# VH-VL binders against Protein ImuA (imuA), part 16

Target 1, 244 residues: Protein ImuA (imuA), of Caulobacter vibrioides (b8h429)
Amino acid sequence: MEAGTRTPTPVLSFGEPSIDGCFPGGGLPLGGWHEVTGAGLEDETGAAPAAFVTQLIRGLTDRKGGAVVWVARRADLFAPGLLGLGFPAARLIQVRARDEAETLSLLEDALSTQGVAAAVAEAEAPDLTAGRRLQLACEKRGGFGVVLHRRPYGGRAGGKPRLVSGSASFSRWRIAPAPSGPPPDDIGLGPPRWRVELERCRGGRPGGWILQAQEAGHGPHPFRLVSQLADHDVAAAEAGRRFG
Short names: E, the ipSAE of ESMFold2; O, the ipSAE of OpenDDE; V2, 0.75 times the mean of E and O plus 0.25 times the DockQ between their complexes.

## First folded at step 8 (VH-VL; framework fv_guselkumab)

Design k2 (from k1 with light chain S96R; at its last look DockQ between E and O 0.63; V2 from the best seeds 0.00; counts 0 for: pae E 4.9 > 2)
Fold by OpenDDE, look of step 8:
Structure k2 (fold): chain C 244 residues (1-244), chain A 122 residues (1-122), chain B 111 residues (1-111)
Amino acid sequence: as target 1 above (244 residues)
Amino acid sequence: EVQLVQSGAEVKKPGESLKISCKGSGYSFTRYWIGWVRQMPGKGLEWMGIIYPGDSDTRYSPSFQGQVTISADKSISTAYLQWSSLKASDTAMYYCAREAYDFWQGYYFDSWGQGTLVTVSS
Amino acid sequence: QSVLTQPPSVSGAPGQRVTISCTGSSSNIGSDYDVHWYQQLPGTAPKLLIYGNSNRPSGVPDRFSGSKSGTSASLAITGLQSEDEADYYCQSYDSRLSGYVFGGGTKLTVL
């Protein structure tokens, strides 16, 4: 594919060298689409990965105006949970899709539409054609797209999404819940934490972290680094997935 | 250097059809949206619509939807604005403009054509 | 009337500071859509003056500055010069209209 004439590609910095260093541009590329999957039971519920995506998008929307389009075949998006993360509900546009094709079509349209800061679709792994279309859609507006994989619309069975050469996502993430820390002055649960694995990054390298949600106004970045996963654990997991 | 060159002034009668052009140069024409903006005599700027020449994806302002047709020929780096039947009220200056992209800075028009004056009178 | 509201005219003497307001609503500027400004000299096409609320393109003097807050934006011109006499337009995006919106324009007269 021909590289866009729009240079440089904007990025979302995590504010952590260990994370940002995984990306060739020093942050998450914003002019493309990304894949997010859940780990274990989260493949079904999608709560943890959805929350992660929401937090990520919030990091964008705090600095970028516009609507967030969320396309799903199910009407089971836990909006209160998203709001609990401080997501501006007024900017969220939920769109119900009938099937996978419409889901991807709506995602493409959203990404091509001015006034949309980010677009998320709960879909199975895009094939070559779909991947190309998503890429083109992102190139039209430099949009930030996320394909959130959920059962049964994730094509899972523990497998990796199909990698499409030249039309693959910029990054792929695997998200699991992580135990929350104690709140500073409360007995309850602290802000949500995730086990975050960057499985693939175009032109970059994989990595793994425990990240905690950063509240709006408490910093310029949507996440706080709690700890870094051992490289061998990440590598082993990837190797296992490649041969499993 | 980015340039948008528009076709010359037009004098038409009500009911006539018209197609004006905007030719881009100095950049990848298929990679940038081209918008059309109307300015009636002594009035402000009005966004009419926009097209992505790469695939001819076209979006219209609600006020101009069905009133005009925006198209592009990427082989000659040209965008078009056309009317099937002109009205006296279509008398205005029409500008094409390139939409610039910056994720953080938004979408704005960084390059403008010189404008095409369209006069519709009986 | 225009979705974004501007004063129809402002005036100032050479060397003075003038400001042009651009007032929107919750569906445009209030939704944190960026505001851009254009200068249109008499008999010419508009040109980009400010983008992304406060950024100046190359060639635009630092006398021009932009800001945004809440549902409003503002263009400030310091050290007013005779060549600044022009029409100024703010521009943003409106989610309800699903389209770009311009202010009504402000005619700046240098006295």
Scores: ipSAE 0.722, ipTM 0.868, lowest interface PAE 1.0, mean pLDDT 90
Fold by ESMFold2, look of step 8:
Structure k2 (fold): chain C 244 residues (1-244), chain A 122 residues (1-122), chain B 111 residues (1-111)
Amino acid sequence: as target 1 above (244 residues)
Amino acid sequence: EVQLVQSGAEVKKPGESLKISCKGSGYSFTRYWIGWVRQMPGKGLEWMGIIYPGDSDTRYSPSFQGQVTISADKSISTAYLQWSSLKASDTAMYYCAREAYDFWQGYYFDSWGQGTLVTVSS
Amino acid sequence: QSVLTQPPSVSGAPGQRVTISCTGSSSNIGSDYDVHWYQQLPGTAPKLLIYGNSNRPSGVPDRFSGSKSGTSASLAITGLQSEDEADYYCQSYDSRLSGYVFGGGTKLTVL
């Protein structure tokens, strides 16, 4: 009917109907930014949210060239993890930020930069203005953005409660570790698993799952579905009634 | 149909200023980067820089930083390349090109202007 | 001295196959940045020929193909025709220069 030719919106499929069906495009939208937080106290969830993000990004960039930018106030934390998950050193750009405002500004700049395929920032929360800037930056270059909610260096013991933030984000995720799977050949530890909750998706619906890491080159998707969590469906129905 | 129409050929003297234009049509001008490419006589293509007309975010090749100014007027869907003081070595063909992005295939120039010949002599 | 190295010329008879190489380094093609190819017919502006290493835009015949391996890329033209006589440029992104880089260009002559 209307003039103009458009390509389909790119998505990252999880390869599972119960997950992909939560998104209006049938997969995680790649032209935007997303937020990830840990479930519970930071010292109890450990590195699980960062590892989940790392696995997601590795699965994304296995098929796409370009740099991965990781902005943190704890800039030393993640280089070994990314390299251990198969990121080549030449593609990883780690950036240390001084404060929350600079962290979000650097993320916005990275998402607007030629040659950046994905960018992650460890931040507390973007406000509405910062979230809109992140979305516009993603639209300028089509990059994939993640805000990983973490306390900065020098915070008090115990985690800061998750903030409602980034109304401009496409999705918000809550991540906890789960017991690892069986060893592949009865030797060592099995692959890592996560309790994964999709708390909000723009235009979509929430969900919850236990996901297991998929090895690099062992299929087209970064995760394998272990089980679907039932309790999330009840919370989603109640949340729908609270819109005003 | 995406079109980039450039201003006509220019004959200038060393030391003169010049501003050449590239008018985009058939697409959302403010949602795509516009790049500039130089081709000196008998030589290849050289990327000069790009601009995002939506907010005037401008990036330059290191070889051209400080040598030219890239700008845009989004109200008339036009990008510009400008010199404050031309040199004889600026004699070249100058192309504008729209940058396309595909998440899986990266960044490339999918539409090109017809070129503007700039001659600097005498 | 372009960042991406191409042979200055190649030639072939009608119906033959030719290849044009594009050699880069670890800061561009070797860092998994995509390679794109442009055709410039005599007296005309460049035109997109191949994008994302191997994809053809609408209207480009399938006798043009691209590939990438390691730090190099290659454009192949089969069934060579007289209208293929042109200059061909590869293009990528270079992280050290923080910008796009073009190859020096290859003049294809159809005998």
Scores: ipSAE 0.180, ipTM 0.681, lowest interface PAE 4.9, mean pLDDT 82
ESMFold2 (binder alone), look of step 8: mean pLDDT 92; pTM 0.944

Design k3 (from k1 with heavy chain Q105E; at its last look DockQ between E and O 0.46; V2 from the best seeds 0.00; counts 0 for: pae E 3.4 > 2)
Fold by OpenDDE, look of step 8:
Structure k3 (fold): chain C 244 residues (1-244), chain A 122 residues (1-122), chain B 111 residues (1-111)
Amino acid sequence: as target 1 above (244 residues)
Amino acid sequence: EVQLVQSGAEVKKPGESLKISCKGSGYSFTRYWIGWVRQMPGKGLEWMGIIYPGDSDTRYSPSFQGQVTISADKSISTAYLQWSSLKASDTAMYYCAREAYDFWEGYYFDSWGQGTLVTVSS
Amino acid sequence: QSVLTQPPSVSGAPGQRVTISCTGSSSNIGSDYDVHWYQQLPGTAPKLLIYGNSNRPSGVPDRFSGSKSGTSASLAITGLQSEDEADYYCQSYDSSLSGYVFGGGTKLTVL
């Protein structure tokens, strides 16, 4: 395959050196597809991972026009929750897929379509062939794709997403909910927080953080760094996954 | 330097078929979409469709869907626009253009062919 | 009629500032799709003038500037010169049509 002339790959900066530094381009590469999984019970419900992805995409859509395509086999996307994060509802296109193959096909199509800012699919980890197809789809228009893994469509019962070698995703994330802080000027729960683990990054390094949703209009970045996870916490999580 | 060179002017009669070409050079032809734009005499620009030569993925404007066929031969870095049966109303200048992409800046046509004038008259 | 609306003509004297408007709707510019501008000199192919609302390609003078707000975009030309006499087209994407859309074009006359 010929090297694209669209270098360098555009990136989404988190505005935090500790996060951006994990990526070779100084931010999340936008000309490819990424994997997001949930931790613990979130592997099943997918609420926290979905919210994280939504917030991430919002960061994109605040700066880029276009539709967001969300492909799922179940019509259980909690749209009100997503909208609560300030996601532009009018730009969301929900697509129902019949099976895994159609899910991936629809994702590929979305990534290749003009006017699509981002595409998300709730799917099992793609195999090498599917991964390559997704990569090619992203390369056609420099699209941003997310494969959101959730049970029963998140991989094997053991909770580990299938790692695709060769044509693997640019990054793989594990998302868990984190306790929210108090709102600055009110009582109750503040903006949502996530325990975010970057498990793999092509050409980069893993990392872990507690991130908080950044409200729309309060900055150019979709997240605010609350704290850095200790290296031992990340290592422990990895170890737990190896034996789980 | 990026260049798009189109085939020469065509004079046709209604009912005839026509295929015009656009040859790209100076860049990776298979990595950029090629669009076709119609400009009727004294009128504005109209997007017709676009093709990705890498895999021949083709998208059409609803107004031109079924009216024309867009294709590409990546082995010779050439895109095509063709009609099975021309109409007098097809008389226009036709441009091919390379679609450039920037994630943040969107999709735009950064390089244009010189145009192919198609005249359809009885 | 074009999906994007432009004035059919504008005119100005050398050295003056002129603006060309491009008005869309909620399905295109209003959906925050970027607006691009093209210059078409008489008898020539269109040339990219502005991309991504306000960016100038190499070789385009800084006399040309673009902006976008709401459902509209604008091309501004300062220090108008005789060589600026041309047709100008705005371009965006329309979600309802699932395709690119152009303005009707504006003929700029330098008096």
Scores: ipSAE 0.748, ipTM 0.874, lowest interface PAE 0.9, mean pLDDT 90
Fold by ESMFold2, look of step 8:
Structure k3 (fold): chain C 244 residues (1-244), chain A 122 residues (1-122), chain B 111 residues (1-111)
Amino acid sequence: as target 1 above (244 residues)
Amino acid sequence: EVQLVQSGAEVKKPGESLKISCKGSGYSFTRYWIGWVRQMPGKGLEWMGIIYPGDSDTRYSPSFQGQVTISADKSISTAYLQWSSLKASDTAMYYCAREAYDFWEGYYFDSWGQGTLVTVSS
Amino acid sequence: QSVLTQPPSVSGAPGQRVTISCTGSSSNIGSDYDVHWYQQLPGTAPKLLIYGNSNRPSGVPDRFSGSKSGTSASLAITGLQSEDEADYYCQSYDSSLSGYVFGGGTKLTVL
C-alpha cells in the first residue's frame, strides 16, 4: 500500500542535553510559533532579544532554503553587526507594518507562504484568536514563526493592556544580554552572549542558561553553552560510590 | 491508499466553459494542498496553481492568474479546475497532484491523478 | 523557455550510468530551494522519483540518486535498464515567481 516514512515532529537541536531535554521532542519544535521577550528594562535591552532570534533563525537557514520575513513597525532596532553572525542577508525580506493588526496579518500571510522558511514579527502579545490563526498558518505550510515582543511606541506605554488569555505558542523565552568572557586585558570583541530563560514550553519544562553565539563554520548548532543557570535537583547521595 | 481520481476526457469548442474534477481518497483531504499541472501535447509540465481545501486558500502561477479558477468542495473531497471561455491553446493534459511537505526536504507532489485530456477544436 | 533547464534527451546502453542535469538560477536552486525529480513513463502520469535533492521514496531503487550544487541539480541513474526509458522532470520553487517551476523534461533512451 503506502510505504510511509513515520517521522517525529521536526526539531532544531541545540546540541546540549540540558537544553534539548526541556522539550518533549528533544529540541525546539518546528512547524509552530514561539514568543521571545526581553528581560528587565525592555527599552534598554531591545537589541539582545532580536539578536538572539536572528542567531536562532540562522541555525535553521543553514540547512533550509527559503526567505526569512521580518515584520516590524520601525526599522531602528537592527543593531550594527547583527548580519555579522553569518545570517544570509540576501534571503531577508524586511516589511514595515503600520499597526499591530497589520503586523499580525503580515506574519500570518508569511507563515502560509511556501517560499518562506521562517517569519518574525515585532508585536505585542497576540490574543487567543490571533494565536490560533498563527498556529493554523504554521500547520498549512509547516512554517516556523516568532513573535518578538516589543513596545510599538519606543519607550512609551502602549494603549492596550496585556491580554490574559493563553497563547497557542509552543514556547516562551526571556532574553537578556550577558557579558562576553574575553580576557580582562584584551580590548577585543567576543561573540555575543545571552542570559536565556525558557519560561514555558508545551509538554516540557523550563530552564535557564548562558549561551554564546557560535560563528558560522564552527559547528552545526547556532549556540554554545557557557553555563547552566539553575540546578535544584535534590542533592547528595550516600557514601561509597567512588573508588578512583 | 492515497488516490486522486480525475474526471474523464473532454472535447470542447472555443468559447465554451468547462469544469474538471479531482477526487481525493485515503487521506485527510482538508489537510493537504492540491495542485494543478498542465502538460501541452509533446511538452513538459507547467504548474498552474494550488489550493488548501480546509479554507479554500488558493494561489496561482503568474502565467495562469485570471485564466482559470481553482476551487474545492471539501464535503465531497473534490478539487476543481475551471475555464469560463476555452481557447484552442487550452488543449492539453491536466493533472491534479497532492502536495506533501517535509520540513527539511521541502514541498513536492507525492501523489498524482491519472490526468484529464481536454481537447479544444472547432 | 522553462525556468529550469534540462537537456532535451540523453541516452545510454544497458548497465551504463547516465546523468540528467537541471540548471536554475539565483531565484530558485541558487537560493537553496530543494529539487525534486519525477519520472513519467510513456502514457502515464508523473511519479515522484527523488525529493529533497537526494531522498528516494519507498519503492524507488537505489540506482537512482540525486544531488544539488550551486544553481544546478543532477539525477544519476546507474545500471540502466530498459524500463528506465521515460521522461524525467526536475522541480523547484522560484522566489521571483512565488511558485513552483519545472524543468523542460529529458527523454531518456536506453540503447
Scores: ipSAE 0.385, ipTM 0.733, lowest interface PAE 3.4, mean pLDDT 83
ESMFold2 (binder alone), look of step 8: mean pLDDT 93; pTM 0.946

Design k4 (from k1 with heavy chain Q105E Y107R; at its last look DockQ between E and O 0.67; V2 from the best seeds 0.00; counts 0 for: pae E 5.1 > 2)
Fold by OpenDDE, look of step 8:
Structure k4 (fold): chain C 244 residues (1-244), chain A 122 residues (1-122), chain B 111 residues (1-111)
Amino acid sequence: as target 1 above (244 residues)
Amino acid sequence: EVQLVQSGAEVKKPGESLKISCKGSGYSFTRYWIGWVRQMPGKGLEWMGIIYPGDSDTRYSPSFQGQVTISADKSISTAYLQWSSLKASDTAMYYCAREAYDFWEGRYFDSWGQGTLVTVSS
Amino acid sequence: QSVLTQPPSVSGAPGQRVTISCTGSSSNIGSDYDVHWYQQLPGTAPKLLIYGNSNRPSGVPDRFSGSKSGTSASLAITGLQSEDEADYYCQSYDSSLSGYVFGGGTKLTVL
């Protein structure tokens, strides 16, 4: 990018050195697209990954105006759940897609739209060409894009999710639910927690964490670090994916 | 230094076609959106549309959709605004402006052309 | 007519503080879209004055400041100078119109 902006490539900081340190810019760059997958059964339901993405995007929208576009082939996004996370649902635009091609096209369009801060699409793994197109779309306006892999749209039924080698995505995440802590002053479940694995980061390094949703208005960051996963746990998961 | 230089003033009659230009320099022309803004005599600013020269992705204000055509020639770092048939009501100052590129800072125009005065009269 | 509402004119004496309001709605400023301000001197093109609600480009004096709250934004000018006499426009984005929107403009007169 040309000089003329005060800050080169703004980033979303997690506020945790162990996380931010995985990114070359000290945070998640905002002018690119990312891949998010579920772990285990979450590949099908997509609930935990979707919630994670929602929380991540909330972190953006708390500081940035604009709409959030969510593209899916199914209209099963749980809006009340998003509200429960403190997401400004009024800023959410849900778009129904007919097929994979339209999903990606709509994602690209959303990312290039003037009033859109972030866009999410539930899609299979984009090929290299599609990935490049997404990157270009993000670069048009510095948009934040997420491809959420969700079965059957995130992969073949009964098969492993297709991973594209040399993907143009900036990062790839694997998300699983984690046990929540007790609520401080109420009955029920505390804020949601996720087992978060950063599998790939362009110019960075992988990592793994247990993250908890940060309550809206209680800080500048969307997540609170609960614990860091041991390196062997991350490595084991990667090995399992390669040979499983 | 970022510069947008627009074509000179135009005096036209109703029904005539017109194409005015905006040439960018001092930056990567293909990586920044270029918008067009109308200012009628003694009136405020009106956004007309915007184009991304890199791939010619073009978006229009609903008020100007179908009324004008925005295009770009990235080989010469030039954006265009054109009318197929001018009306007297098209008399105005027309500005091209570069949209700033920053996620946190929003959508704003950080560099402006000097303007092109278009006068349409019988 | 303008989506964003500005007072048509404001005035102040040299050295005084003046404020220009920009009132929007739930589909623009109320949707947390950033507000930007432009200064247009007589016979010249608009110039970016404030971006991202409160940021000043290089070359803009610190006596210019911007703020946003709810569905409104405000431009404040302290230590008013004669050269500040100009038209000022706020700008944002409106989701219902799917486009950039400007205020009607405010003519600032330095008395």
Scores: ipSAE 0.595, ipTM 0.830, lowest interface PAE 1.4, mean pLDDT 89
Fold by ESMFold2, look of step 8:
Structure k4 (fold): chain C 244 residues (1-244), chain A 122 residues (1-122), chain B 111 residues (1-111)
Amino acid sequence: as target 1 above (244 residues)
Amino acid sequence: EVQLVQSGAEVKKPGESLKISCKGSGYSFTRYWIGWVRQMPGKGLEWMGIIYPGDSDTRYSPSFQGQVTISADKSISTAYLQWSSLKASDTAMYYCAREAYDFWEGRYFDSWGQGTLVTVSS
Amino acid sequence: QSVLTQPPSVSGAPGQRVTISCTGSSSNIGSDYDVHWYQQLPGTAPKLLIYGNSNRPSGVPDRFSGSKSGTSASLAITGLQSEDEADYYCQSYDSSLSGYVFGGGTKLTVL
């Protein structure tokens, strides 16, 4: 409760009822952190999840000033894709971390910093304690954070995945590329598209969609809905990933 | 009702120490940053620094780094501004202010203390 | 000198419109950081007047308005009244200083 006057809970709307309706507040809640990963092993190391996160954050930064901090253990940030999606490079602060613990610590510090609009960390997986620290940092400054799950480059193949079921994140997303078609009146590649699954959101329900990047000036939202995946299609995909 | 009540006026000599206070009420003290602002006689407002009482995270303006200490005691909902050795140039009105945050509208000081006049003269 | 530049004074007769400018740089207003405005009556603490460039808190009349463009912001007061006589400060965030910055203040005189 805010003393003096009531203020509404801030959200980031996708502008689509089928997406916004998954959230109890009618949009992605702000002042917290979210998880994004690729669908399948090939997509965990691909460009599509990073481009989706970039587009989501650009939608935020089109209206909000401040730096975007991107923390990774490798110096191979997808910079050409960021520029191609209209992300302002002058606002990007890339930070190289030495290990997983430093990656998460730098994300926590960025989220609690006044001049930071959003922060992203390429990490394997925060545990419950690290996730709670991230949420506290978001509450301190009202920050918006994303953990982009990635397998570290140079690691040995065959490590067991770390299963985390008790995340402090507000939402968890699974992203794959989707085919793009050229616009009917234009030459060249169409805007990027993604198959987007909302696997979990706090107090809400899962969903799935095909989304396309929305260019600046076409509207206030970063994505355009191409199609909604049926609940059966989403449930079947979840069942194929569950054993026992 | 949100209120910030500051300690009373102070008359000091150069070289003396001083700690002034700002007590918050009517809101969750540990969930908001508290800033300190100086106003020298006949001059404008200058941001000195800010503290988050929940964990004592403290940030200073470069002009005031090392010149003052900002602290808080969350058990009594009170923030402090402290000098170890006052100078005549520290003569000013000092305000505390609560930082409000709206994700889209930014960060601004929505509630101010009444001010503490500090006079430093020999 | 202040990081945000305001005229030292502005004056107008009752009923007139006045504008107070606030000029910054690429490290503050020019990086699209929000601008806030405060009114300070003589002998009193500052009071929030405008936040988020153009929003009025409860109790601030609609004859006060704010705007931001490029590296500058403006506060406009229409229908000037004697009670508007005060000092006015703009405020933003500066990335090179990693902190908040205020304008130097503008004394508004009515009459």
Scores: ipSAE 0.197, ipTM 0.690, lowest interface PAE 5.1, mean pLDDT 82
ESMFold2 (binder alone), look of step 8: mean pLDDT 93; pTM 0.953

